# VH-VL binders against b7kms5, part 18

Target 1, 80 residues: b7kms5
Amino acid sequence: DTFETVRNTIRIESEVDESLRQLCHEERITKETWLEAAYLYLCEKPEELAQVIQLAQERLSQRKAIADYKRAKTMQERFL

## First folded at step 16 (VH-VL)

Design rk_1
Fold by ESMFold2, look of step 17:
Structure rk_1 (fold): chain C 80 residues (1-80), chain A 121 residues (1-121), chain B 107 residues (1-107)
Amino acid sequence: as target 1 above (80 residues)
Amino acid sequence: QVQLQESGPGLVKPSETLSLTCTVSGDSVSSSYWTWIRQPPGKGLEWIGYIYYSGSSYYNPSLKSRATISVDTSKNQFSLKLSSVTAADTAVYYCARTDFYDEELVPFDYWGQGTLVTVSS
Amino acid sequence: AIQMTQSPSSLSASVGDRVTITCRASQGIRNDLGWYQQKPGKAPKLLIYAASSLQKGVPSRFAGRGSGTDFTLTISSLQPEDFATYYCLQYFKYPWTFGQGTKVEIK
């Protein structure tokens, strides 16, 4: 009956975070409890979980590509 | 834990090519900027150049005609070739990583242990 | 290339002393300045990046200050493990260049 928790930090895209904050406020929950509930709900739904994982993989790849582009620009600006 | 290790011959004859390899563990050679730096015995540090695995590179102008840095992604390694060496190229050679912390550029946050290359007959 | 000049070239100090090392750039480099520590026979170790940002695992007795052309590294209370050679690095424009080094010796 006792929940042990682990402290973590995450980064969420600003527009997604704004929308999630509004949802959590309206429903009187926290981001943390929403994340836990979403994961536990999907654990029993293999096909839906796979779809979420695929979207997560696509978002991760896009965020990496954007970061790589910005980093290349930072290195490029140091030419003569 | 990110670790870098230089390897290659410790003795190179004048006029030949110095060839070194840096083996990367705990990180992917595809994910950062990779650098060679050298230090002649008893002297300061000299930046040789960098490479990004899929594209851009830059070399210190003093070495541009002789230096080539390359990447082997299948072995998770990057290498330095320095042609037409002389005694002036005798130095400890270091490989190093350049990375970004929260989009802030951080130069040479990890270094190999260094390997002495002596140019002599 | 941007020239980096360190001062002093060497100094002698005792455990507990406050030590200040300066680094001057031949032109403005914003805050693109790093500090490295090197002990004999070992690779340099990053202490500070972006002029004042302390690298993870580096003791808080190390502090960097400055912007533009004039920079300092201060060790507020020198410890036995701090006797080493210190280098500054500009990474504003290629080629990236190091200062000539400052050797901190036991008095």
Scores: ipSAE 0.535, ipTM 0.859, lowest interface PAE 1.2, mean pLDDT 92
Fold by OpenDDE, look of step 16:
Structure rk_1 (fold): chain C 80 residues (1-80), chain A 121 residues (1-121), chain B 107 residues (1-107)
Amino acid sequence: as target 1 above (80 residues)
Amino acid sequence: QVQLQESGPGLVKPSETLSLTCTVSGDSVSSSYWTWIRQPPGKGLEWIGYIYYSGSSYYNPSLKSRATISVDTSKNQFSLKLSSVTAADTAVYYCARTDFYDEELVPFDYWGQGTLVTVSS
Amino acid sequence: AIQMTQSPSSLSASVGDRVTITCRASQGIRNDLGWYQQKPGKAPKLLIYAASSLQKGVPSRFAGRGSGTDFTLTISSLQPEDFATYYCLQYFKYPWTFGQGTKVEIK
């Protein structure tokens, strides 16, 4: 079997990344194959997928809030 | 593929209000800072002001009393109103995006093509 | 407002020439300086931000240097498509202000 891969640059929250890294190391897998497997698994479990999506949306909202704060701060500094 | 497009009347009478709209595609107005800039014919560039999707805005002091920038997130647009115009307000008006790359401020990385507004009786 | 003074106001050059444009701020602006290129009838295009960071897609022959009050834009080897007007922008303090522009013409 052959397959093609696509290179992606992803940013993961540092604590989550470290925890995931540790898990992957212990299980002798990669973060990439973990993500692929997790997605495929969830595709067959609509209720669990919905829960993960909700959690992902919450995390995205948090990221946006932090980003907005940082940007606002940068812009406000230019009034000083 | 962020794109900006200005729209509005190209002719405005003295003392009336100039009104322009910038339509944004390829990006949501819920991010970045959205800016108006103008350029009189054969002259340099003047920063007018910006707005954030939350409604936070700031204007060049030279135009603060006359300029109003608004945002419509439902239409992915932001607008400029300039009241009490005179011949001095004749210019090409540009809308532009101010964004952040790796948390670093990047002013005006994307521009509209600009629209000429002539103030004449 | 912070005043931005560009020099020269205009210059004539030939293809292949090294061109240097200077921008001076009336007060310190750290590295909050941008460079833009504008061709007739077109909107300005971002070349450099943060005084020395090259915008994506901009040829490497463009380089920005400087910090504080004195800044330079250098075109190492002028190309036919580089004949245009160039503007510096300070975005250190409001209101943001542009230089008066430098027109690069064909000799």
Scores: ipSAE 0.595, ipTM 0.880, lowest interface PAE 0.6, mean pLDDT 95

Design rk_2
Fold by ESMFold2, look of step 17:
Structure rk_2 (fold): chain C 80 residues (1-80), chain A 121 residues (1-121), chain B 107 residues (1-107)
Amino acid sequence: as target 1 above (80 residues)
Amino acid sequence: QVQLQESGPGLVKPSETLSLTCTVSGDSVSSSYWTWIRQPPGKGLEWIGYIYYSGSSYYNPSLKSRATISVDTSKNQFSLKLSSVTAADTAVYYCARTDFYDEELVPFDYWGQGTLVTVSS
Amino acid sequence: AIQMTQSPSSLSASVGDRVTITCRASQGIRNDLGWYQQKPGKAPKLLIYAASSLQKGVPSRFAGRGSGTDFTLTISSLQPEDFATYYCLQYYKYPWTFGQGTKVEIK
């Protein structure tokens, strides 16, 4: 038996990605196995999972706000 | 897919107000920058201005403060009003979207079909 | 306002020809230049943004080049559907301005 896998692309904030790459290197694991393990670990921990979901929602909102801010700056810089 | 459609009266009397509406489908009027552009028959294109639904707007100084763009989020529409029109305002009017692809500014990536507005007595 | 001057104003060409259209800005605009195609009775269609980036669904025979004040649009092998008027746009500073257009006609 082999695991069936799906190839995915993910955009990760560069500082977080750098930290995660360092951790995976030091622990001799991959990002993929880290993500799988983190999710499986949380599946039976409803309070911890809820905390992670809340943080993910906050990061999503913050990333949208930062994108809107950058786009507004790009449009604003076109005044003389 | 994103689609834009202009609507409004095709004939406007001099000194009155030209009023057009752009209906947006396949995108939210809250998510991008929205623009009006015009083209006199047989001539080139003139940028009128843009609006962001909750942010800044800017209008071409050539229109001498006669243009106002507004957004109606409940109908997913944005509109142009151009006051005190003359024959020089006769043109095909287009609505268009400005968006960002991977944070790169992309001007007028989608256009409406255009609507001719004639200013005549 | 920044003036955009296209050259030539019109040209005649045959299917299969390589054609080049030039757009010059009255001052530097970095790479904030777009190219649009317009057929009679139709809205303009975006071809190129950021001077050289090809819009989705636009054939690769269209290529943009340039930075600063001098820009070109090249059609490597002209097709029957490419006979149209082409406009450049600067979007570096407000008001955003178009060139006067270049009409590409069948020879």
Scores: ipSAE 0.537, ipTM 0.864, lowest interface PAE 1.2, mean pLDDT 92
Fold by OpenDDE, look of step 16:
Structure rk_2 (fold): chain C 80 residues (1-80), chain A 121 residues (1-121), chain B 107 residues (1-107)
Amino acid sequence: as target 1 above (80 residues)
Amino acid sequence: QVQLQESGPGLVKPSETLSLTCTVSGDSVSSSYWTWIRQPPGKGLEWIGYIYYSGSSYYNPSLKSRATISVDTSKNQFSLKLSSVTAADTAVYYCARTDFYDEELVPFDYWGQGTLVTVSS
Amino acid sequence: AIQMTQSPSSLSASVGDRVTITCRASQGIRNDLGWYQQKPGKAPKLLIYAASSLQKGVPSRFAGRGSGTDFTLTISSLQPEDFATYYCLQYYKYPWTFGQGTKVEIK
């Protein structure tokens, strides 16, 4: 059997990435197949999916806050 | 596919207020810094100022007393008001985006097509 | 305000020529320098940022160099579509300021 894949660049927080990498290594799977499997599993688990979405939203909010802070700092430095 | 487009009257009388709006598509105004730049006919470019979605703004000291930039996140627009205009304010006005690539500042990577505003009685 | 001085103000060149434009800042601006191309009746287009970083989609014949006070934009082999006015921008300190421009004309 063959299937088509789409190549994407995914940025993961370093500590999470390391932990995930270790898990994948121990279980002899890849981060890619882990993500696929996790998504498919959650598609059949609406309550769990909702929880993951909430967590993802929180993490996104944190990323945005950090990005905004860094950008603001960069812009503020130009007043000095 | 970020696009910017200026809109507003092309003619303003002396002492009145110039008012322009920039409509942004393909990107949310809740990110990046949004800038106004102008260019008098046959002359160079002048930076007017910028605004962030939070309302934080800064203006060129040469125009600070007369310029006001605002943002409307609900419409994905930001605007420029320039009060007490004179013939010296006749110019093509551009809106532009200042963004960050890999946390590096990238000024004006996208521009509107520009709109000519003529100050005349 | 930091003054940006471009040289020359204008130049004539032929297709295939190597063209170099210089921008000098009145004080050190590190690498916070951008280059823009403007054609008549059109908005400026970003070519180079951070003094030497090529903007996506810009041909490799464009190159930016320099740091501190002296910067250069080089077109290794001038193409017909490259005849335009070029501006440098410092964004190291407010207010951000442009050079006066360099018009590249057909010889």
Scores: ipSAE 0.591, ipTM 0.878, lowest interface PAE 0.6, mean pLDDT 95

## First folded at step 17 (VH-VL)

Design n_10
Fold by ESMFold2, look of step 17:
Structure n_10 (fold): chain C 80 residues (1-80), chain A 124 residues (1-124), chain B 107 residues (1-107)
Amino acid sequence: as target 1 above (80 residues)
Amino acid sequence: QVTLVESGGGVVQPGRSLRLSCAFSGFSLSTRGVGVGWIRQAPGKGLEWVALIYWDDDKRYNPALKSRFTISRDNSKNTLYLQMNSLRAEDTAVYFCAHRTYSFDKWTSFFDYWGQGTTVTVSS
Amino acid sequence: DIQMTQSPSFLSASVGDRVSITCKASQGIRSYLAWYQQKPGKAPKLLIYAASTLQSGVPDRFSGSGSGTDFTLTISSLQPEDFATYYCQQLHTWPLTFGQGTKLEIK
């Protein structure tokens, strides 16, 4: 039997990534094992997973708002 | 063959304390994903969630009761406890303990096995 | 707190009838909902979890549907043993709240 993996690229806000990188270094783990462990642990406590999903939805909305602002600013500057 | 049996109920005066026990078998509270909760039901009323303890000793409480109620366990006896302090007439209810588990693929938990309950009556 | 509102609070029906009980959450709870049956003097019994998944040993005349805020428990062709009080519970947001109950009795 094999421990199959997939390769994925994700984008993380720089200050969050820096904090996560520091934690993983101090605990002598990798980002990918941390992500896997966090997901599996939260699946065992779905009540807490729901809170993580709510936060993720809030962060997604914020990212969309920032992206929309940047597009609108770029379009405005092209027409001035 | 999961079983839960509550005990320790009775008639007490307001302001007193009472400790309920839940003796269980057919599962281990050390197993990942397992929890046990307390739910109560006042006479003629609906169900109210009181507290939950997880396999890792993490605990959650109904905020209305948190200042007065404490959940704990004794793994050597396969027993869960609910310590109830400063009891009030509104705490009069049947108290159930219930096994909690989860579904990995459905991302939810549920209370699948319940004890028969123990009755607490708070009156002067 | 997420309020769970059941409708109706009381239902009178005959053996063989099809009945539906609704449960409405005050906020979205995705599918984090369970249904329980309780007979007088007895403990609740789990019927359905994840809004629509039937618990082992529960007859398939019971079914659940819904997601988000609106949920339905349906009992096809009522049997004598189905006259009981039914509760929904959300398991999405602390504290874990129940609906007020729906008492189903024989007409």
Scores: ipSAE 0.541, ipTM 0.864, lowest interface PAE 1.6, mean pLDDT 92
Fold by OpenDDE, look of step 18:
Structure n_10 (fold): chain C 80 residues (1-80), chain A 124 residues (1-124), chain B 107 residues (1-107)
Amino acid sequence: as target 1 above (80 residues)
Amino acid sequence: QVTLVESGGGVVQPGRSLRLSCAFSGFSLSTRGVGVGWIRQAPGKGLEWVALIYWDDDKRYNPALKSRFTISRDNSKNTLYLQMNSLRAEDTAVYFCAHRTYSFDKWTSFFDYWGQGTTVTVSS
Amino acid sequence: DIQMTQSPSFLSASVGDRVSITCKASQGIRSYLAWYQQKPGKAPKLLIYAASTLQSGVPDRFSGSGSGTDFTLTISSLQPEDFATYYCQQLHTWPLTFGQGTKLEIK
C-alpha cells in the first residue's frame, strides 16, 4: 500500500472549526485525519449515512441563503 | 464459507424470557465493517428486522422491540445472542440471524448470509 | 418509518416468462435497496443489493433497477427454481424495513 494525499481547501463555519480544532488538539489528531476517519466510519455504517447527508444538505442550504442575502444587500447598497 | 446456525427456540408461555443463540463461522464479528442481525418472520407473514450489532459493539434495535429485546455477542465463541423478555404471542416467529456487510462504493449495507432460523412459539 | 410496498402481492407465471416485481418506498431511499428470495421453510437469500447490483452466485436472469422511491426486480426468463416469495428491503434509514412480499406461483 502507498499513502498519498490530495490537497483540499475546506471552508468550515468558524464556530464549528473552533470546536473541531479543540477536539483534535485534545485527542492529538488532525482535522484531516478526523475527516478521513469520520468518512470511513460512516461508509462502514451506511445506515447512518443518510442522516449525515441530510444534515449536510441543510447546512448547505443555510449557507446559500446567507450568501444570497449578502449579495442582495450589497446590490441594494450600490443602487441606493 | 460463511455459516450461521440459530438455536434456543422453543415453546414458552407469555411473560417468560428466552435467549436465542447464533453460532457463526467463516467470519469474525471483530472484523471492521461486519455486523450481525436478527430478523424474524411470523407464521405466514413477512420479514421484520429485530436488531443489529456491529463489530464495535454498537447496537441498533427495532423501536417496537427495544424495551424487551437485547442483542449481544461473544466474540471468543463467535456467537450472537438475542435476549427476549416479557414475551408475547405476537413474538411467535422464526428468528433468523444474518451476516451484515457493506459496499464501500455503493454506500449501502445488506444481509448476504442467513441462518436457517430457530422457531419461537409463545402460547398459553 | 419508511414503508415498503410491493406489487403485486401475488403473481402467477409460467416457466420462460418475463416477470417484474415492483417495490415502492414511502420516501426517497436513493439506491439503498436489497432484494431477497425466500422459498418455503428456507432462509431468505440475497439476490440484489444497492438496487441493481447482482449478488455473487445469483443467475444473471435476475436484475434490479430503480432509485428514489420506485424499484423493480426483473426475472428475464423464469426458471422452475424461481417460484418463491420475494422481498425488498430498504437500508436507508432506521428501522430497516421490508416489503410485504410477493409470492411468485406457477401458473
Scores: ipSAE 0.670, ipTM 0.901, lowest interface PAE 0.7, mean pLDDT 95

